# VH-VL binders against Putative inactive neutral ceramidase B (ASAH2B), part 41

Target 1, 165 residues: Putative inactive neutral ceramidase B (ASAH2B), of Homo sapiens (Human) (p0c7u1)
Amino acid sequence: MRQHRQFMDRTHYLLTFSSSETLLRLLLRIVDRAPKGRTFGDVLQPAKPEYRVGEVAEVIFVGANPKNSVQNQTHQTFLTVEKYEATSTSWQIVCNDASWETRFYWHKGLLGLSNATVEWHIPDTAQPGIYRIRYFGHNRKQDILKPAVILSFEGTSPAFEVVTI
Short names: E, the ipSAE of ESMFold2; O, the ipSAE of OpenDDE; V2, 0.75 times the mean of E and O plus 0.25 times the DockQ between their complexes.

## First folded at step 20 (VH-VL; framework fv_modakafusp)

Design q2 (from v3 with heavy chain T30K E54N; at its last look DockQ between E and O 0.39; V2 from the best seeds 0.00; counts 0 for: pae E 9.1 > 2)
Fold by OpenDDE, look of step 20:
Structure q2 (fold): chain C 165 residues (1-165), chain A 118 residues (1-118), chain B 107 residues (1-107)
Amino acid sequence: as target 1 above (165 residues)
Amino acid sequence: EVQLVQSGAEVKKPGATVKISCKVSGYTFKSYYMNWVQQAPGKGLEWMGWINPNSGWTRVAQKFQGRVTITADTSTDTAYMELSSLRSEDTAVYYCARSEYYEWFDPWGQGTTVTVSS
Amino acid sequence: DIQMTQSPSSLSASVGDRVTITCKASQSIRNYVDWYQQKPGKAPKLLIYDASNLQTGVPSRFSGSGSGTDFTFTISSLQPEDIATYYCQQYDYLPLTFGGGTKVEIK
């Protein structure tokens, strides 16, 4: 799994006991949360329907702390770019988080919320066709009176087309 | 009381850059996103982008990409929106607005009028 | 992008009348819709969030309903102080988008 620390929001919270907000933040800091009505891996910003080679496809997901995936390797990559193959009626992985063409950004939100941004810098050599971007992560869940658990999740963008110039 | 206080009206020439500030009080600046919204005269509201002051992460609407820079100074609890390459159609009232994540906006700043004229 | 088609663009009603504004999303956005009131020369103010939740301090004559693609904002009894432009907003997908607004006037 590629190291993406450089693309993570590196924020340190000043811990004070002066406000309930600070305490709540501290308590929820280690627990990942999805927005109300959403789940981890949900798409917040889909890719455009169409891209040309040389452009950058971008998808934003409901994310979770990437650190959870370091200790839990259910997935070997944070992301994949996949191309649909009509002949096999299947999606083939063309890139992952180790690829030079991809970028993974984790954006730390508030009170356990976060987003994952996946970029695919579409190479000039990319074959025209139908593509999608997937995100793989792990969320930390803490139920009342239960030990914390790490759960895996995945997100899949709507399909988009790549065309030549 | 939660307050968002924006900087004063601006008059600029085409091609110039404007930077609007939004100073907050009454809540923890880092604990909320700060949004910017444009409203042209007699027109509706248009979301420009946001910043997470805690992480510095920003998103800018495609319409404004390349011309808008959103920043936050956590030492002064102030968010900024900089709009460059100003044109007449940028004449508008600009609002900062607080949100949790990408949810509803509350409260709003009082707005900053930017007039772009030759 | 999600388009929020708001209607009507303007309306005039009498004090005490029931006022209804609709917002139609270009695709399903669940209940991720907010409603704002903007009085002339003032900043918008949140009235309804998550389609149907009344914001604290907002009069009970304001309400919202809907899910999926069709949303409704209602003023049960229009008051003179309700003269304003009202906007719906979706936050299911980025970019965040607003309806075109409805200008409410008193006859």
Scores: ipSAE 0.768, ipTM 0.884, lowest interface PAE 0.5, mean pLDDT 92
Fold by ESMFold2, look of step 20:
Structure q2 (fold): chain C 165 residues (1-165), chain A 118 residues (1-118), chain B 107 residues (1-107)
Amino acid sequence: as target 1 above (165 residues)
Amino acid sequence: EVQLVQSGAEVKKPGATVKISCKVSGYTFKSYYMNWVQQAPGKGLEWMGWINPNSGWTRVAQKFQGRVTITADTSTDTAYMELSSLRSEDTAVYYCARSEYYEWFDPWGQGTTVTVSS
Amino acid sequence: DIQMTQSPSSLSASVGDRVTITCKASQSIRNYVDWYQQKPGKAPKLLIYDASNLQTGVPSRFSGSGSGTDFTFTISSLQPEDIATYYCQQYDYLPLTFGGGTKVEIK
C-alpha cells in the first residue's frame, strides 16, 4: 500500500521537477560520449590521399577530453605519424605529439561529444613514402551509481602518400 | 519553445558583403553546433559550414572557403554567417540549423533571402 | 565529396498511394543518412535520422531503410499535406552533403 504511494510520489516528483533536464545535461557534461553509430577514435575526416613536403596533413577523429589521457597516461602519446617500410612490412614511428611539426587540437562539443584534430606539418626533409596518422585517447565513462572509469581507445587514419614534387 | 530567428531579407550588389544573424532561444546555445545551409532558387540544399559556439571551432565547406566567415556571440546567443565578394549565383535563401554533432539538423531558422543584383 | 543521388527528381501520385524515394551514395556511408521534408516556402524539417529512425512527432506513414550506398524513404499512404520536396543527407564524412531532392505532388 505504502509502496504504491511512494511510487506515485516519485513519479509526480519527476514529472514536476523543472530541473530534471538541467541535471541530466550536467551529468552528460562530465563524461565523454561518442555520436550514435560511432565510436571513439573513428575517423571523421581522412587525410588527402597525397601530399607534397611542406604541406599540412590533417585528420579529424571522434575525440575525448585530453585531460583523461594526462591523468592516466604514463607512457602513451596523443598521436603518432608512421611511415610504412615495405622491406619489413611494418609501420615505423616518424614523429609524435612531442615533435615540433605536429599539432593536436581538441574541440569540445555537445554534452560530452568532441573532436580531435591532428595536423602534421610535413617537413621539407620528409622521405617520400606511405604514411598514416594515429590518435590515442582516453574517454571517461560514468554509469549510474558506479565510479567513473577511464578507458583507452585509438584511431588510425587511412594511409596517404608523401611526395617531394 | 526552441527558436532560431534569422535577420531579414537583404538586397546586395555584386562584390558586396552580407552578414546574416541567427538568434537562438529555448536551449543552451553553447551545447549545440550551428550550421549554415544555402538554397539557391529552385535548387537543393548545400551545407556551408558550422561553428561550435562553446569552443569557437568552425568548418567551412571548400566551395565557400575564403568567402565565408562563421562566428558566434555567446553573450547574445547569436550565430553569424558573413559571405563576401557576392556574385549573382549567391542569390539564395540561407538557413541556420542546429545539430547535436554533424547530424540531425533540428530546428532550422526561418531562412534569410539574399538577392544579388546590379 | 560524397555525392548523394536521389531518384526520382519529381513525382506525382494520388492521395493514398505508396511513395518511394531512393538515395544512392557515391561510396559507402554506413547508415549515416538523415531525411528532411521541405514544404513550399518553409524551412526543412527532420523526419528520419540514422537511415531508419522516425523523429518524434513525425507521422508513422513515413519510414526509411538502407545501409551502405542504397537508401529508401517511403510514405505508406500519401496525404495532401505531404506535398513537399524531400532530401537525403549524409553525415559520415565532411563536407556534409544533401541529395538533389525529390519534389512530391498530388495528381
Scores: ipSAE 0.006, ipTM 0.582, lowest interface PAE 9.1, mean pLDDT 83
ESMFold2 (binder alone), look of step 20: mean pLDDT 92; pTM 0.940

Design q3 (from v3 with heavy chain S55Y; at its last look DockQ between E and O 0.04; V2 from the best seeds 0.00; counts 0 for: pae E 12.9 > 2, placed apart)
Fold by ESMFold2, look of step 20:
Structure q3 (fold): chain C 165 residues (1-165), chain A 118 residues (1-118), chain B 107 residues (1-107)
Amino acid sequence: as target 1 above (165 residues)
Amino acid sequence: EVQLVQSGAEVKKPGATVKISCKVSGYTFTSYYMNWVQQAPGKGLEWMGWINPEYGWTRVAQKFQGRVTITADTSTDTAYMELSSLRSEDTAVYYCARSEYYEWFDPWGQGTTVTVSS
Amino acid sequence: DIQMTQSPSSLSASVGDRVTITCKASQSIRNYVDWYQQKPGKAPKLLIYDASNLQTGVPSRFSGSGSGTDFTFTISSLQPEDIATYYCQQYDYLPLTFGGGTKVEIK
């Protein structure tokens, strides 16, 4: 049996549908779908409010098929970890999806639903401070009798603190 | 039938470069990560890095940074690992291994023996 | 890097014996451990994933348990074909790291 750990751990985020006619209509409308009442990039599971260096920060977003990003992105970025710098009053990127300490998981759900999980394995060298995790994706939308379109979206986690103690 | 078939054994001198191929069949090459693992004679396994063939992004373990280049050719369903500036300690068997991102390496290639000697 | 301390480094046992191998992680890795079997001259083969789940086609005499830092791999009744080296591997932190291996022999 093929199994992805994020899918097994987070399957409770996926909606169930009560009728096959409803399911068929959804299939005809979209390739990627957000759960009712949500949009792509919405945070399904925020990071904890505080971490120590060496711990893993994890955020789960409403996702879309990452292949859509290949068609519309020249830089191939799926995530950033950003630190707030009080001296410049701005967020600074400290790592991205090419960094050794990050992981990106995409898990297909039922009928076009999916999750994007971002992990940051906080290095022992991380500076204490306020951080956030961002996710960048693209969803495919297909309406009846129209060409498919690829739409960009972003998700931003609530901020969390990293401490050395 | 899923198969990972690696290129044949190589004998190299110190300072040379080796490039090992891993040709895939039986699944969609771009739907899984490809990993490279080193096993020195009589020693355990050491992860070298991975590539996502769909997006072209890679991770290389710090021990191998600067000497290892991991690539993929989606037109031939083949992954490559290139190790430069070879040393005698690089004498090892090198495996490719498929994964779903970081998870469960299955299957593995048959291994490619690289011998570095004067 | 996460150090995976695997013990024992080797063991010998009789056919039918229960064999236990342990791995200790240098920090918590939740249940993100896989176990591999490598027979002489062959590539490794996945046996157990996520600490305790048996891979399809693997005999039920193999099992795994544990979470956090301490993990156990068990062969309930050793068979001649189980002669191999067994490795744990963590995948919670990069770089991915393996235990040093446990060579299992028949005495």
Scores: ipSAE 0.007, ipTM 0.495, lowest interface PAE 12.9, mean pLDDT 82
Fold by OpenDDE, look of step 20:
Structure q3 (fold): chain C 165 residues (1-165), chain A 118 residues (1-118), chain B 107 residues (1-107)
Amino acid sequence: as target 1 above (165 residues)
Amino acid sequence: EVQLVQSGAEVKKPGATVKISCKVSGYTFTSYYMNWVQQAPGKGLEWMGWINPEYGWTRVAQKFQGRVTITADTSTDTAYMELSSLRSEDTAVYYCARSEYYEWFDPWGQGTTVTVSS
Amino acid sequence: DIQMTQSPSSLSASVGDRVTITCKASQSIRNYVDWYQQKPGKAPKLLIYDASNLQTGVPSRFSGSGSGTDFTFTISSLQPEDIATYYCQQYDYLPLTFGGGTKVEIK
């Protein structure tokens, strides 16, 4: 996984090594929320139906605090770019959050709301075809009179086409 | 009728902060993006950024990064643009404009004149 | 960023004349171009969207065409009320960018 702190609001994602500060931070940790009628991983902004090589594909998801994934690493990456292979009728991962071509941005909203933005800077060498972007995260859930739990979720964009120039 | 009504003219000193409002009516506030556009005297139009009121996320043009904050209050159907560390170059008319994501701007607010002078 | 080179920067024509304004994009932006009219002291108004679609309520004398890098805005018969500055805008790439504007005056 990338060091995602550089792509997040630094004012809201500061790590401390002080036990007291850690405890305070834990106590102040807000439960992640999804917008009404939505769930984590839902696509808020799909990619365009078509991109040319050299362009930037962007998808925005209902997100959750990335730090949830630090302690509960269910997924190996926050994102994947996947290409459909007709021969195998399957999606193949061509990029992840460690790729130079991808960017992951987390935007903190109000009252536990947040968004995750995935960018794929489509290289000139990208093969034409059908692609999709996926997002993997963890949300903090707090039920009444129960301890908080961390749940994994995933989002998948609608497919989009990459064409040559 | 869809309307965007902006707050009145502002006169500020350098270094100050201005906050402009854009109140909407005639449509569902959360269903559209709200854009902000700057127009310096006698100059063209420059996109500053937008907000999605439904989810509260924003995008700000690089030129304005660090100085512009765009917010939305869904309880009052009002979008806000706050510009800090004002300088003389910020003297301009500022417009709010409705759009669907990347799409065209329609309608526009009447504009808010901001004058920055010592 | 996408540069929208708009020309001419200003023009003066007679009532009834055909007026043509051009915008050239620094790279192909398909048909993601809008045209706006801004009268003195007023906010811009959308006239054309997606390069060639006339916005509802806009007079038919206004039109747009083009795709890729070259876009044209036309007033088939200039009217006195058309005195304004016109702007093209692209929305294929962020940041959204406008042309420099064309000031249209009546002789």
Scores: ipSAE 0.013, ipTM 0.622, lowest interface PAE 8.7, mean pLDDT 88
ESMFold2 (binder alone), look of step 20: mean pLDDT 93; pTM 0.940

Design q4 (from v3 with heavy chain E103D W104A P107I; at its last look DockQ between E and O 0.39; V2 from the best seeds 0.00; counts 0 for: pae E 9.0 > 2)
Fold by ESMFold2, look of step 20:
Structure q4 (fold): chain C 165 residues (1-165), chain A 118 residues (1-118), chain B 107 residues (1-107)
Amino acid sequence: as target 1 above (165 residues)
Amino acid sequence: EVQLVQSGAEVKKPGATVKISCKVSGYTFTSYYMNWVQQAPGKGLEWMGWINPESGWTRVAQKFQGRVTITADTSTDTAYMELSSLRSEDTAVYYCARSEYYDAFDIWGQGTTVTVSS
Amino acid sequence: DIQMTQSPSSLSASVGDRVTITCKASQSIRNYVDWYQQKPGKAPKLLIYDASNLQTGVPSRFSGSGSGTDFTFTISSLQPEDIATYYCQQYDYLPLTFGGGTKVEIK
């Protein structure tokens, strides 16, 4: 955390000391960064513990540019909404980013930082139970003297309940 | 020198709207988030919300949802907070405060007193 | 929302005394706690970040410690200029939240 903060201080120092800040800012706009002490897919805002049908569940994750996923042949979905089935002790996918009741928003941040917001507009027909929201993305990592790499990551929300009216 | 300079004190009637400005200097406005904090007389600090000045993305705390609009003008390096449908309990000092993304508020404006009187 | 429970709400101490203020978070926030000082009529000032790191220019009599849910702010030897209200704040999760504040007075 100290080291991350000193990196930001050094960025300001470089701008004050030389003209290299404009180049550094340009380079940082084409890669993905996570906030200090966090990793891609970390939850920034969890869902509420409980919802009724008809409400909107929202989770915010540390994100990355979704165009990185377009280039990756193993990418299948940006999000899932999953329900826990106690009988099988497993999570079952209820819907994904192709479903009309979900929304995926990417919010570009400062100098390579970003977040992904996932909304689930809980349909009136949703079964009561335990749910979670997952996010699947890819971040672009570029070292100055190395080729760019695209790395996969996942985020998983804490579980939350959906209850009947 | 990094500075956040807020607009002057306001006296308003219930139901009115107030818009407070926060002019920045000494740093790149679009490289930091701008936060707004309310402090009622004799009370503690309460986060109202923030804006990313580069993208315009905002978050407003639930208590203020629907009444607060936070904006930024990158051509004048100025952030704004507009509070509508004023009530007497909105009488407070309002601060702007700079932060990095999910980080400490390292620079604060001088505060703007808003008085709502019937 | 993460609740930051700060105690005590006020205290009086003599010059030279050790002063201790605590904040308890309603869930783990790792070490993402800041401490602010606010003098009467003034804007808050950042003293401690990331639970234990002293901000540049802040006297070494101020310190912070803790992780998880329990955090402590200490003034090792209270000075007359330390009369203020002190606030903790968490920044691990939105919405950002402050403790209720601790008013420190000289006896």
Scores: ipSAE 0.006, ipTM 0.626, lowest interface PAE 9.0, mean pLDDT 85
Fold by OpenDDE, look of step 20:
Structure q4 (fold): chain C 165 residues (1-165), chain A 118 residues (1-118), chain B 107 residues (1-107)
Amino acid sequence: as target 1 above (165 residues)
Amino acid sequence: EVQLVQSGAEVKKPGATVKISCKVSGYTFTSYYMNWVQQAPGKGLEWMGWINPESGWTRVAQKFQGRVTITADTSTDTAYMELSSLRSEDTAVYYCARSEYYDAFDIWGQGTTVTVSS
Amino acid sequence: DIQMTQSPSSLSASVGDRVTITCKASQSIRNYVDWYQQKPGKAPKLLIYDASNLQTGVPSRFSGSGSGTDFTFTISSLQPEDIATYYCQQYDYLPLTFGGGTKVEIK
């Protein structure tokens, strides 16, 4: 795995304990949350339907703290770029988080919310075809009267086409 | 009372830059996202982008990318929207609006009229 | 982007009439639709959130329904103070997008 710490939002805001909102924020910061009605890995911003080589494909997912994946390596990468192969009717990985063509950004949200942004800088040498971007993460869950657990999740973008110039 | 108070009307020339402020009161500034919405005269609403004041993370709609900068000052509970390279098409009322992450805009500023004319 | 096709673009009705506005999304967006009221010269005001929930302080004559791609906003009994332009909005996907608006007038 590539080190993605440089892309993590590490901004902290010092809060007073004078409000219930502040207390709630503090309590929820240790737990990953998804937006209302959503789940981890859900797509918040899909890629465009079509890209040309040289452009940047971008997908935003409902994310979770990447630190959860440090001790829980269910996944060996935070992301994949995959190309559909008609001959095998399968998706083939063409890039992962170790690739120079990809970028992974984790943005810390409010009250345990966060998103993961995946960029694929489509190389000029990319083959035309149908592609997708996937995101792999781990979320920290805390149930009432239960120990916190780390769960794995996956996100998959809608497919998009890459065309030559 | 929860309210968003925006800065006053602006008149600018093409190519200039405008910076609008949105000062919040009545709630914790860093607990909500701040959205910006454009409304051209007689037209509909268009989302420009938002900021998480706690982290400073921003997202800007593609239409405005490269020209819009959204910032937040937590020391003054004020959000800002800066629009550069102004053109006549940027003549509009601009609103700030509070929301939770991927949720409704429940509180709106009064709007700031920006007029771009030569 | 998700397109929100709002209809009609304008309507005129009498006081007491039932008014219905629709928004059709270009793809399924579950129930992540809000409705706003904008009176002339004023900022928009949230009326309905999550397709069918009435915002606090909003009169009960306003309602919303729908899921997936088809959404409806209703004023059960139009009042003079309801003269405004109404907008639907989706927040399922970025970028957030609004309908084109419906101007409601009184006959």
Scores: ipSAE 0.856, ipTM 0.923, lowest interface PAE 0.4, mean pLDDT 93
ESMFold2 (binder alone), look of step 20: mean pLDDT 94; pTM 0.954

Design q5 (from v3 with heavy chain E103N; at its last look DockQ between E and O 0.62; V2 from the best seeds 0.00; counts 0 for: pae E 7.9 > 2)
Fold by OpenDDE, look of step 20:
Structure q5 (fold): chain C 165 residues (1-165), chain A 118 residues (1-118), chain B 107 residues (1-107)
Amino acid sequence: as target 1 above (165 residues)
Amino acid sequence: EVQLVQSGAEVKKPGATVKISCKVSGYTFTSYYMNWVQQAPGKGLEWMGWINPESGWTRVAQKFQGRVTITADTSTDTAYMELSSLRSEDTAVYYCARSEYYNWFDPWGQGTTVTVSS
Amino acid sequence: DIQMTQSPSSLSASVGDRVTITCKASQSIRNYVDWYQQKPGKAPKLLIYDASNLQTGVPSRFSGSGSGTDFTFTISSLQPEDIATYYCQQYDYLPLTFGGGTKVEIK
């Protein structure tokens, strides 16, 4: 995997025995969780329908611990910015997590929940067109009486337009 | 009993900054998100943002971006909402409300009235 | 942003009447809708979560239903203590958004 600009929340673990949840966190290997009814890679905040060059496109996904991807190289990047090409009717990668224009933030949630935020700082040189942001991750799953497994997932934002000033 | 107790009413001038506190009890502060909601007089509820006290991660609604700062002090189990560059339209009751990640708000603080007047 | 169109904005009914409030989402939000009661001068109180689940301690006369874009909140038998403004809320997408509210009064 390529080196990426990963911004991770610093988590201070306060062990309070006043909460069964805290104890459960300690006793149980924290597996990644998606909110009820959601799955990893689901969009929690879509990009705006339209951006101008120079603006920042932002998408928030249901995330998983980025550490899971260190040992599992199914994906070579945590994110891509892709532009739709009408001529080829395909999406072309214009940026990834190694790009200067992108930012990847992982936000640890509660009891295995987390978010992944992808920012694309749209350069002034960006070509007008239709774009999307994708997120690639790995979640740790553990079923009862089974060893933990690492699963890959992906998320895709709705498409958005980039226009010139 | 789970309780959210907010700081008292504030009267501010335009351009000033207000900081409201929300002290929690009866549960583990870091196990829930803290939300802030604005309610202008006679108007509806508007979500301002939230914080994960455990990580310090915050999200602020676009309407309030640049003017709102949400913080948490885990040593005192207190969440804060700071609103700067106050204007008359910011006159409202502000509520803190507990939630798990992406779910319902329960319970709510009693609300803090902020009046912005020249 | 997800818009929650709540209707009606106000209603007046008699004690014992069935009261129905609706919220329409601008797009499908599954069942990620909550309903709150706010009495005058008080903070909102959660009544229904996940569209149809009654919060603990809430009277059974309150109920909710719906999925996708259309959600309904019902008071089966309106009581004097139910005078309040009711709000729907979605939490499927950020930013979290509320309906405009429904003021419920007694005739």
Scores: ipSAE 0.808, ipTM 0.903, lowest interface PAE 0.5, mean pLDDT 92
Fold by ESMFold2, look of step 20:
Structure q5 (fold): chain C 165 residues (1-165), chain A 118 residues (1-118), chain B 107 residues (1-107)
Amino acid sequence: as target 1 above (165 residues)
Amino acid sequence: EVQLVQSGAEVKKPGATVKISCKVSGYTFTSYYMNWVQQAPGKGLEWMGWINPESGWTRVAQKFQGRVTITADTSTDTAYMELSSLRSEDTAVYYCARSEYYNWFDPWGQGTTVTVSS
Amino acid sequence: DIQMTQSPSSLSASVGDRVTITCKASQSIRNYVDWYQQKPGKAPKLLIYDASNLQTGVPSRFSGSGSGTDFTFTISSLQPEDIATYYCQQYDYLPLTFGGGTKVEIK
């Protein structure tokens, strides 16, 4: 099966403006919005409750343009996969967006809306246990008559189980 | 006036493939998602999936995984849904429906009846 | 998947009656519910979005309310042209799911 790469969409700006609606559409293509009643990092599709090794765990979050995270330079990871360790009663990072078995896809939506899809291609060597997927992003906000600002956000999936059989 | 015009009715044999078109007019095709919804005779509505015509990103409901391909041609402002390995249970009316993000399906196409006879 | 349990599955009412249809979600979906009307032989039509907002051009006798898991759709005074099947639909979580529908008839 082929491996997927991160995708990054580029926006194009209209060189001439004919109306206020056209200007608004252009501005909304370069800033991030969350849908009404939602926030960046909200889970839109949780992982299934249980997976076997070799399967793909997938979570979809309300997202923002990943360029904002690169420009910010404060945090440069887009995702973590974490396992609950009962011994230490804590979550431990087992892989991140640099790992070969993870995929991060940004799906540009309409007028500044977007989604982030995180996949974990569960390796055959994964330990059975309780896992979660987290997403880390930055949204660009531009209010009228104010400077643009970049804000950090995160999302955390509900936990799910990985079994070997 | 926003319009979604679907291709005509189809009669198919089991195992065949059908491809339904949904041609858009009256709005910017790439600014909205396009959804596909199945309605079997005497049954309710079932979401099949969507496409973002600008990016090409698609999502298909688990029930239809592996059998449904959703595409968009921005040069003709037309969305397509292709259903393969047809079964008699696929006899239904199929709708395209525009949405902003996941919600507010408005408007809908007129529907395309697909009949799968064994 | 989020199950949307719609009640009743059918009803008969007289012209002028108040009609109430309910949808119950299998888990909280906040206010992410739309309501659709489907007249016989026609495509569905959006009436109510985000649980309570009336779509443009929809008569004011239609309304919606609710949040969390319990949602209500109301026709304040049933008219002959309101004979249709009505569907709720959630969009908080994928896959998008519809209620089973409520067929409304005039007795």
Scores: ipSAE 0.036, ipTM 0.631, lowest interface PAE 7.9, mean pLDDT 84
ESMFold2 (binder alone), look of step 20: mean pLDDT 93; pTM 0.943

